# Ledger of designs, part 26: VHH binders against Putative ferric-chelate reductase fr1B (fr1B)

Target 1, 128 residues: Putative ferric-chelate reductase fr1B (fr1B), of Dictyostelium discoideum (Social amoeba) (q54wu1r34to161)
Amino acid sequence: SNYNLQWIIFNETITIQVSINKKAWIGLGWHCQGCQKDGPMENADYSIATFDENGQGYVWDCYQENDPTSQPQNDTVFKGAEDNIISFSGYQTDQYSIMMFTKKLSTGDTVGDHILVNGPVDFVWAHG
Key: E = the ipSAE of ESMFold2; O = the ipSAE of OpenDDE; V2 = 0.75 times the mean of E and O plus 0.25 times the DockQ between their complexes.

## First folded at step 18 (VHH; framework vhh_8dlx_2)

Design o7 (from j5 with S108E; at its last look DockQ between E and O 0.44; V2 from the best seeds 0.40)
Fold by OpenDDE, look of step 18:
Structure o7 (fold): chain B 128 residues (1-128), chain A 124 residues (1-124)
Amino acid sequence: as target 1 above (128 residues)
Amino acid sequence: EVQLVESGGGVVQPGRSLRLSCAASGFTFSSSAMHWVRQAPGKGLEWIGNIYSSGRTWYNPSLKSLVTISRDDSTNTLYLQMNSLRAEDTAIYYCAKGYSGTRIDLTEGYKDYWGKGTLVTVSS
């Protein structure tokens, strides 16, 4: 499926918006920039949007360890990590799903987050 | 040089409407997605909504006030129509140039293309 990715940066924060023209949960992840390449899903910072039956979304700050058998988990389960989503919005209909979240470019967390620095970022894109 | 100038703010009573404008220059406005955001006193930045170059709009579903975002590419102007304003809508409102693509390039995206904002105060 085709998706639209937008972002704005303001005062050391980034706001990312992802939309998809279908009813689906949304996952957006990124790896450590300039670091050793891991597996496609592993050692990645994730923002994941889930939606309730009323179409209201929640955006989770997640991380997947460097373990191919693992799944993204809420950052709070990892020592030294916090939920760093400053703000979010999400909405879903039968026709589309949209996720928006704001996060600091550098959260300061020792785990669970990958700093977004100058340069290209290739995202791990997932939905279902 | 990218410039964004918000205007139209002021003091209004609850239940009233207000239209904000954002004058853009220094970039190809017609091909850019534009965003509205606000910051209430002592609060963090809140995303209001955006409009793509195609005219498609998205809005923050948590907004309690009715808002409509529109654009006039012939005048490089972005608009935010707010209706039924509430006290909690008091904030500085900013317009921002958005970036889009299949990847984020923070080399370019790291640039802050924001205006100085316009203050909206909703009080009885």
Scores: ipSAE 0.347, ipTM 0.692, lowest interface PAE 1.2, mean pLDDT 89
Fold by ESMFold2, look of step 18:
Structure o7 (fold): chain B 128 residues (1-128), chain A 124 residues (1-124)
Amino acid sequence: as target 1 above (128 residues)
Amino acid sequence: EVQLVESGGGVVQPGRSLRLSCAASGFTFSSSAMHWVRQAPGKGLEWIGNIYSSGRTWYNPSLKSLVTISRDDSTNTLYLQMNSLRAEDTAIYYCAKGYSGTRIDLTEGYKDYWGKGTLVTVSS
């Protein structure tokens, strides 16, 4: 394994840290149980965390963007899935790339009481 | 049973320094990443930083100039050095055992491994 994946659980939150012993792009995905509309594959979204060369971190929760048609009733329909990301940061040196973020463990009704992660290699190096 | 016991808290004046200790047992300390977290009165938990088994550290960016984490694997002890203490640093400070692996799998549940804490009060 080319990376170091560590996490800690803080009473209903999880802080996830990924580091790699090189200057590189990092991606980390997880399944969001209870975020799916139907079916395991066509509605199975990943939340993806990355950071850029300047150390700025980005997290994409893809569940909301897979709605094929947005309803025009109000703005809350377009943001129906709860964004549980509390904070995000990342840093790089010539020797390391480090990404961290804190997410609520989903303690509400049926959303994300288990977080599964396939690791960064599943998203970054699958074709390389 | 994993056991974590924090000590070294107390009342200190603003601008002073304080070192906290965490005595660990019930697991292989030298192979584990260790974390410090804190909770100010009436607030949520705030992650302070960690130290890997290799000795590498990572800090909450908001605290990085104020704290230093170290470990002594021969005594199974984790340390938090805090400098230039401010009133907002008043909190219960906890040490915690982290998880590591090639993936995060919470399908079968999870457990928090953290101690009972030690109180630091920064006041004149």
Scores: ipSAE 0.419, ipTM 0.736, lowest interface PAE 1.4, mean pLDDT 67
ESMFold2 (binder alone), look of step 18: mean pLDDT 88; pTM 0.897

## First folded at step 19 (VHH; framework vhh_8dlx_2)

Design f1 (from m3 with Y110W; at its last look DockQ between E and O 0.41; V2 from the best seeds 0.40)
Fold by OpenDDE, look of step 19:
Structure f1 (fold): chain B 128 residues (1-128), chain A 124 residues (1-124)
Amino acid sequence: as target 1 above (128 residues)
Amino acid sequence: EVQLVESGGGVVQPGRSLRLSCAASGFTFSSSAMHWVRQAPGKGLEWIGNIYSSGRTFYNPSLKSLVTISRDDSTNTLYLQMNSLRAEDTAIYYCAKGWSGTKIDLTSGWKDYWGKGTLVTVSS
């Protein structure tokens, strides 16, 4: 893979850093446990970083429904969901892009979020 | 077992500098990425920055204060140099061992590799 993933867990939160050696938006998604069968990108919780012309990044809390024709949307468009990004950082240059965000392992939202449980996690990786 | 001990915190006046230290043991420090994180009163966790085993550093661009992260692998010590401190920098500061790779394994990540923190109070 051409991206670097780093994480720390503290006080029931996880902080994840994703970097890529190119100028690009960054998307990191994950399924609920055993939900990979819904599709590689469907029914997945996403953190997506976009960057402005000055290289300042914003991390969006997103979710993609179980619809192969859909794309990730902000959690706030779904009933029972909210933006659960506790903190974030993002920076982009001509040579690299980096995303950092903190989120609870379990947000309690009824939709839009998937719990990060103990064990291996297969992430959906996207960039552009 | 992983042990991290932050030190160097205290009460300082605005505009002053402070250097925090983190003593690490129980793991191969020289091959680990290390992070600094802080939590201000009533606010959420804020990532400050990190340093890879290579010495490469990344910082939160939203930080208003000048910070520099460094490491001494010969003494297993992580540092956070803070300059021109402001009241908003008041927080408990934590060092943390990071996991890295191309895939997260939360089995190992669920271990809290954080110190107890050191309190920094910036007040005139």
Scores: ipSAE 0.376, ipTM 0.713, lowest interface PAE 1.2, mean pLDDT 89
Fold by ESMFold2, look of step 19:
Structure f1 (fold): chain B 128 residues (1-128), chain A 124 residues (1-124)
Amino acid sequence: as target 1 above (128 residues)
Amino acid sequence: EVQLVESGGGVVQPGRSLRLSCAASGFTFSSSAMHWVRQAPGKGLEWIGNIYSSGRTFYNPSLKSLVTISRDDSTNTLYLQMNSLRAEDTAIYYCAKGWSGTKIDLTSGWKDYWGKGTLVTVSS
């Protein structure tokens, strides 16, 4: 993996930190609550929180990689309690980039199985 | 078993400093990342920062001018130094043991390792 993934669990929340030893855009995907598509099986829809190289934060609600309607929400640093998100932040230096966010836990959560480096316009995803 | 015990809380005046401690046992402290988290009365959780086993630290940007995290692996103790305290810093302060890996899958359940907290009250 080209990234460091660390987390803490506290009460019924999880705080997640993703970092990389370079100046790069970072993103982290988690299962999108309430944005699943109809079909024979559940599609891989995600809510994604990212920070660009300028330290600006973006949240894509129900992001889908090949859907033309999946676009970043510009100017969002903290979106509030969407999809049980409590807070998020990030910053960069010339030497590293770091992204952090806190979300409420729910049964069956899968978090951090999609990590974006140098996104959203230049996606690099890591898979477990 | 994992135990984390915070101490050093109390009542302080605005503008003063305070050092909190977290005594750790029941795991290999020197190989674990450690975190500080706080919760102000009636507010949500706020991540303060962490320290890797290497000693490298990361801080909440809104707090980084006010806090310093350090560790002493010989005594299994985590520290939080807070300076220039404000009334807004009134909170219960918790230490937590971090996890690391390549992905997070909580379908089989989760464990949380954090202390009972220590109350810091910043008032005249």
Scores: ipSAE 0.417, ipTM 0.749, lowest interface PAE 1.5, mean pLDDT 70
ESMFold2 (binder alone), look of step 19: mean pLDDT 87; pTM 0.887

Design f2 (from m3 with T102M; at its last look DockQ between E and O 0.35; V2 from the best seeds 0.00; counts 0 for: pae E 2.7 > 2)
Fold by ESMFold2, look of step 19:
Structure f2 (fold): chain B 128 residues (1-128), chain A 124 residues (1-124)
Amino acid sequence: as target 1 above (128 residues)
Amino acid sequence: EVQLVESGGGVVQPGRSLRLSCAASGFTFSSSAMHWVRQAPGKGLEWIGNIYSSGRTFYNPSLKSLVTISRDDSTNTLYLQMNSLRAEDTAIYYCAKGWSGMKIDLTSGYKDYWGKGTLVTVSS
């Protein structure tokens, strides 16, 4: 395994940290065991962090209805479930990439089923 | 069974330093990632940073220049060093036991372990 997944649970929220010892974008997949109604169980919902040239992280919604161009967002919409990201933090150096986010707990969730890594991340994105 | 006890809080003058401790028991401290979090009066919870069992640390970028997290596995103690304290650093400071693994599975329930907190007041 080339990733480190850690989390803390506090006050009905979970704060999740994923780190990878290389310069890459990071995707974290999850399943809602009781919420997978709109697609096959073979596909997972993903939250993807990308990093600009300054190491600032952005979260991407891998599934977003009626929006094929997807823009950086503070919150995400998850397929088949209403799991909102309350906050997001990410940063990157030449030696590692890390994303951290806080979301509302759901007792039926399984998070971290897949970690997607692709690198290097060289994109610059407008923030509206 | 798991116990986390913070200490070292109190009233401190602006510009001074303060070291907080967190005594841990009831689990294998040397194999666990540990976190510091704080809550200022009237504000939400703010993550300060963590330290892995390897000793590797990660910090909230807004606090990175002001804090240092360390651990002593021989005494099961987590530390938070804070420097150049200001009134905005007044808060209750909590230590928390982190979880790690290949995935998070909440179908069997979840458990959160944090201390009762120690109050730091920066005034005068």
Scores: ipSAE 0.301, ipTM 0.685, lowest interface PAE 2.7, mean pLDDT 70
Fold by OpenDDE, look of step 19:
Structure f2 (fold): chain B 128 residues (1-128), chain A 124 residues (1-124)
Amino acid sequence: as target 1 above (128 residues)
Amino acid sequence: EVQLVESGGGVVQPGRSLRLSCAASGFTFSSSAMHWVRQAPGKGLEWIGNIYSSGRTFYNPSLKSLVTISRDDSTNTLYLQMNSLRAEDTAIYYCAKGWSGMKIDLTSGYKDYWGKGTLVTVSS
């Protein structure tokens, strides 16, 4: 894999950096604990980075419902959810793409977010 | 026990340069990615950049000031060189040990491997 994942935790927040060695959008998703059975992509919290023509990135707080035919959508389209990205950074070149975002480990939202609990977390990786 | 101690902060005038240091101990520094983060008064946490064990660096493209991150593995020291400082650079600056992998085990991450920070005040 050409993915690289870094993280730091501070004051109940997590800052995650994802880089890939190609020009692409970046998606990082995770399920709630014990919810992997819902499907590999479904019922997952996502942070998705898109990049403009100048290589400037934006990180979206997204969620994909438990529907295999659905795609990740902005959290704000779901009742009880909001954009919980505290801060972000993104940059893209012809050779690599990088996403950085900060989020609370537990946002308190009733939908759209999955708590990053203390323990192993299996991530869903996506790019294009 | 992981220990990170930032130093070099203080009061400086706009346009000046400042180099912060982070002394690391309690882990294999040479094999760890290190990060710089800051928090301005009344604002959220802002990631500045990081440096991998390989020496490769990444920076927040939104930064207005010129910054350079470097490391000396022989002394277990992380550096943040800041040039042309502005009032907006006033903040507590933290160094942090990064975790890396293809997936996260937050059991280790929850240990909060951050320093106590060093205050940088840019004012005339």
Scores: ipSAE 0.420, ipTM 0.734, lowest interface PAE 1.0, mean pLDDT 89
ESMFold2 (binder alone), look of step 19: mean pLDDT 81; pTM 0.821

Design f3 (from m3 with T102H; at its last look DockQ between E and O 0.40; V2 from the best seeds 0.44)
Fold by ESMFold2, look of step 19:
Structure f3 (fold): chain B 128 residues (1-128), chain A 124 residues (1-124)
Amino acid sequence: as target 1 above (128 residues)
Amino acid sequence: EVQLVESGGGVVQPGRSLRLSCAASGFTFSSSAMHWVRQAPGKGLEWIGNIYSSGRTFYNPSLKSLVTISRDDSTNTLYLQMNSLRAEDTAIYYCAKGWSGHKIDLTSGYKDYWGKGTLVTVSS
């Protein structure tokens, strides 16, 4: 795989950076260890970044479903995990795509289980 | 023991430049990504940017034109150069040791490595 996963932990927060050396959308899935009762990944969240033609990043909630009226906007609502996210940014050039988050840290969190990378014609399921 | 010590803060006039330093010890600095973070009075944390062991840098887009991050692996020192300082840049500035890998797994706990910070005050 052709991606980089970097993070820092600071003051009960985690800042996560995912980058790839091509134009692509980036998906990052995580579990909250304290968010499930009995099964692995049953209530996992995925954050997916997309980029417009100007390189501006947008974040979508996990599994947006096929809604004919759904469309991306600059302001993305997070379902179920809205209170955890402190900030998000992402940008893209002809050379690379990058996604960055800061969120409150739960001690049982597992992040990066599903890093979804997709180019113009590809769907890539990245599992790190 | 991992130790990070920021220095170089102080009172600076608007429009001037300032370089902060972060002295690192207790780990292999040359193999670690390093980050700068700041917190203005009464505000939340703001990620400034990082520098990989390769020297590649990434910046918060809102700050990209104002800052430059560099490293000197021979002295285990991380730097933050700030230019054209404004009153809104008043903050405590922290350096942090980064992590990398294929997966983030915090189920057995985590360690955060950051210093006490250095205060930068931009005023006349």
Scores: ipSAE 0.365, ipTM 0.721, lowest interface PAE 1.8, mean pLDDT 69
Fold by OpenDDE, look of step 19:
Structure f3 (fold): chain B 128 residues (1-128), chain A 124 residues (1-124)
Amino acid sequence: as target 1 above (128 residues)
Amino acid sequence: EVQLVESGGGVVQPGRSLRLSCAASGFTFSSSAMHWVRQAPGKGLEWIGNIYSSGRTFYNPSLKSLVTISRDDSTNTLYLQMNSLRAEDTAIYYCAKGWSGHKIDLTSGYKDYWGKGTLVTVSS
């Protein structure tokens, strides 16, 4: 993979940094534990960074339903879900893009979020 | 066990500079990425920046104050230089050991590899 993933955990929160050596949007998704029957992109919690022309990034709290033809949508479009990004930063140049975000390991939302539980987590990696 | 001890905090006047230190032990410091994070009163956690084992640094572009992160692997010490401090920089500052890879393994990550923090108060 051509991206770098880094994280820290503190006070039931996780801060994740993703960087890639290209000018691109960044998507990082994860499934619920034990949900291997889901498709690779479906039923996944996503954090997605987009960047403006000045290289300023915004990180969106997103979710993709169990629909292979769908795309991640902002959590707020789903009933019972909120934007649970506590803090974020993003920066983009012609040479690299970086996404940083913090959220609770368990947000409490009934939809749109998957809990990051103790153990290995396989991420869905995407970029533009 | 991993130990991180922040120091250097205190009360400073606006416009002044301050350098925080983080003494690390219990792990191979020279091969670890290190982070600075802060939490202002009544606000959420804010990532300040990090430094990789290679010395490469990244900073939160939203920061208003000038900051520089550095490390001394010979003394297992992480530094945060802050210049032109403002009242908004008042916070508890934490250093944290990061994990890195192509995927997260939260088995190890649930350990709080953070220090206890050091309070910085910027006030006239």
Scores: ipSAE 0.534, ipTM 0.786, lowest interface PAE 0.8, mean pLDDT 90
ESMFold2 (binder alone), look of step 19: mean pLDDT 82; pTM 0.836

Design f4 (from m3 with D105T; at its last look DockQ between E and O 0.31; V2 from the best seeds 0.00; counts 0 for: pae E 2.8 > 2, unsure alone 61.4 < 65)
Fold by OpenDDE, look of step 19:
Structure f4 (fold): chain B 128 residues (1-128), chain A 124 residues (1-124)
Amino acid sequence: as target 1 above (128 residues)
Amino acid sequence: EVQLVESGGGVVQPGRSLRLSCAASGFTFSSSAMHWVRQAPGKGLEWIGNIYSSGRTFYNPSLKSLVTISRDDSTNTLYLQMNSLRAEDTAIYYCAKGWSGTKITLTSGYKDYWGKGTLVTVSS
């Protein structure tokens, strides 16, 4: 794994930074607690950073359904879900890509988001 | 144990500059990302920015004031330079150790690892 994960928790929110040492989009996902039977990529809450030609990043609040043939989609395409990214930043060079986002630990959305409960969380990450 | 002590706060007039310091101990400062957070009266906590061990910095894009975060690993000190201060910058300012890894443990990174804070009051 060639990525770095940083976080800080405050005011019932979490701020996460992910960086990789290459020019790529970044995806960070997590499952619900006790959802170990789900596929590795499926039924996961994602934050995905894309970058424009100037290296400026946008972080998308996404979700992948419990379908191995599916891909993460913006939360807003799902009924009962919203974009819950409070703030973000992203920057990309030829050498590295980085995203930062702030999100509530529990957004209250009925779909598209998984609550980050106290304890260990295994992240699913991807890049390309 | 992680110990962070903020200093440099006080009463300043609008338009002035102020530099806050954070003295760190109880962990390997030089290998840790560090954050600044503030809480204005009657408002929630606001993330200001952070600095990686590499020296790379990132800031809250919603910030209106000019801020610069820096670090001195030889003295285990974190800095927050604030310029052109405004009344809305009045807050308690906290430094916090960032947590890193490939697996998150949400018992880490909470406010109990922060300093006690230093009060900045911007007033005419």
Scores: ipSAE 0.182, ipTM 0.559, lowest interface PAE 1.8, mean pLDDT 87
Fold by ESMFold2, look of step 19:
Structure f4 (fold): chain B 128 residues (1-128), chain A 124 residues (1-124)
Amino acid sequence: as target 1 above (128 residues)
Amino acid sequence: EVQLVESGGGVVQPGRSLRLSCAASGFTFSSSAMHWVRQAPGKGLEWIGNIYSSGRTFYNPSLKSLVTISRDDSTNTLYLQMNSLRAEDTAIYYCAKGWSGTKITLTSGYKDYWGKGTLVTVSS
């Protein structure tokens, strides 16, 4: 893997951290409660949490990576304390990038299958 | 059994420093990332920072200038050094064992690995 995935489970919440050893944009996907489809996460709708170089976080609702009809929208629902999402943060230095968020635990959650970083895979509408 | 025991909390005056300890057992401490988390009265959980098995640290940006996390793998002990304490730093401070991997799949019946916490009260 070209990233480090770390998490803790605390008071029925999970805090998830993704880091890489370069200055880059990062995305991490999980199943979207409002747009969940049948099948594994790699074949279904998911939400992506991202950050920019200023540490501003975004959540992109109902993204479908392999669906040409999918249209991501700027996720205005990231406010912390929303339903399952309690907090979100990120920051960069010239040496590394890190994204973190805390959510309430949900049965069947899958995280980490779709970690996107700034590079050949480019997450164009969110990155460039 | 995974066990984490925080200590070193208490009442301190504003502007002072305090070092918290977390004694760990029941897992391979030297290969685990460790976290500090706090909860002030009436507020949500606030992640303070972590330290990887390699010794690399990451901090909540709002706290980076005030805290330092270290570990001693020979004694299975995690430390949190806090400086220039203010009243808003009053909280219960917890240590937690981190998990790492290539993906996370959660199911019902989650297991939690954290201590019971130590109270830090900053007041005159």
Scores: ipSAE 0.272, ipTM 0.640, lowest interface PAE 2.8, mean pLDDT 67
ESMFold2 (binder alone), look of step 19: mean pLDDT 78; pTM 0.793

Design f5 (from m3 with F58Y; at its last look DockQ between E and O 0.46; V2 from the best seeds 0.00; counts 0 for: pae E 2.1 > 2)
Fold by OpenDDE, look of step 19:
Structure f5 (fold): chain B 128 residues (1-128), chain A 124 residues (1-124)
Amino acid sequence: as target 1 above (128 residues)
Amino acid sequence: EVQLVESGGGVVQPGRSLRLSCAASGFTFSSSAMHWVRQAPGKGLEWIGNIYSSGRTYYNPSLKSLVTISRDDSTNTLYLQMNSLRAEDTAIYYCAKGWSGTKIDLTSGYKDYWGKGTLVTVSS
């Protein structure tokens, strides 16, 4: 893998840092427990970082429906969901891209978010 | 067990500098990434930056104040140098042991490896 993860947990929140050694947007997703069978990218909670021309990043709280023909969308387009990114940071150069975001381990949203439970988590990650 | 103890906080005037320290024990400090995080009154958690075991640092680009993170592996100490402090820098500052890898294992990471924090108050 050509990306690096850092994380810290504090007060029922998780802060995740993703870095890649290239200029690219960053997507990090995860399934609900046992939901990987829905598809490799489907029914997954995503944090996606985009970067402007000045290298400043924005992290979007997104969700990919259980539809292989769809793409991740902002949580706010789904009923019962909201943007649950508590804080974020992103920076990009010609050499690297970095995403940092903080989110509750369990947001309470009825859709768009998957709880990060204790145990191994297999992430779906993408960049471009 | 992992122990992190922040120190160096206090009341300072705007424009002054302050260096916080974090004494670490109970884990292999030299091989761990370390983070600084702060929480201002009534606000959410804000990530300040981190330093990898290699010495590479990353900082929150949204920070208004100049900060430098460093480490001394011989003394298991993490530092946060803050310059030109502003009122907005008032917060409890925490150091935290980071987890790293190609995937998250929350079995290990679910532990709160944070210190109790040290209060920094910037006021005239």
Scores: ipSAE 0.409, ipTM 0.716, lowest interface PAE 1.1, mean pLDDT 89
Fold by ESMFold2, look of step 19:
Structure f5 (fold): chain B 128 residues (1-128), chain A 124 residues (1-124)
Amino acid sequence: as target 1 above (128 residues)
Amino acid sequence: EVQLVESGGGVVQPGRSLRLSCAASGFTFSSSAMHWVRQAPGKGLEWIGNIYSSGRTYYNPSLKSLVTISRDDSTNTLYLQMNSLRAEDTAIYYCAKGWSGTKIDLTSGYKDYWGKGTLVTVSS
């Protein structure tokens, strides 16, 4: 608990900040408009901040592919960086963790659908 | 209406310091988080940092030792102090009124509140 979500919007871009008052990794999910092009099913994508032993942050974008012959089942599958991220950074101390990034807005975006703090081990290892 | 007016830009020599101001009106400044963002020529937007209504600040970690954000709620003014300026700090600097919440939902549209910016040119 006790996370903070802040954002600013300019000219079809959004800059998002998520922070928490503890040493943790942070995940932020959004409704992935680009991922919906292959079917009627809604999909969410995640930007994940991980932190090395010195508190330097790294942000990766992840997504789940849809299969028209089956329903998507694995929201923890991550496949790498997404090209619509304009800039990103992350930072951590013993007292707080923060993730920031700028992306282009897509029509109909919903951002912050899920905020993950210390998620599943597989999720963390995929980015650690 | 919301108005944000940046000032204090100009041409400055490398190594000098500069303080930018942002005069705010048309909203309750003392209850709002405020942000600084910049855009260098030919580059994308770079978030500098913010300050909450409580006075707590967060910075882009790559800039944390170089900038300080402060606010004066009695004058509705946001400040950016920049030190040891270099050519790469040449940019248009904008202040922005921030948004907060438990999620971001733009399905019904959005509204952005940015100033027109103030140009800082660091020229040797």
Scores: ipSAE 0.315, ipTM 0.665, lowest interface PAE 2.1, mean pLDDT 69
ESMFold2 (binder alone), look of step 19: mean pLDDT 87; pTM 0.887

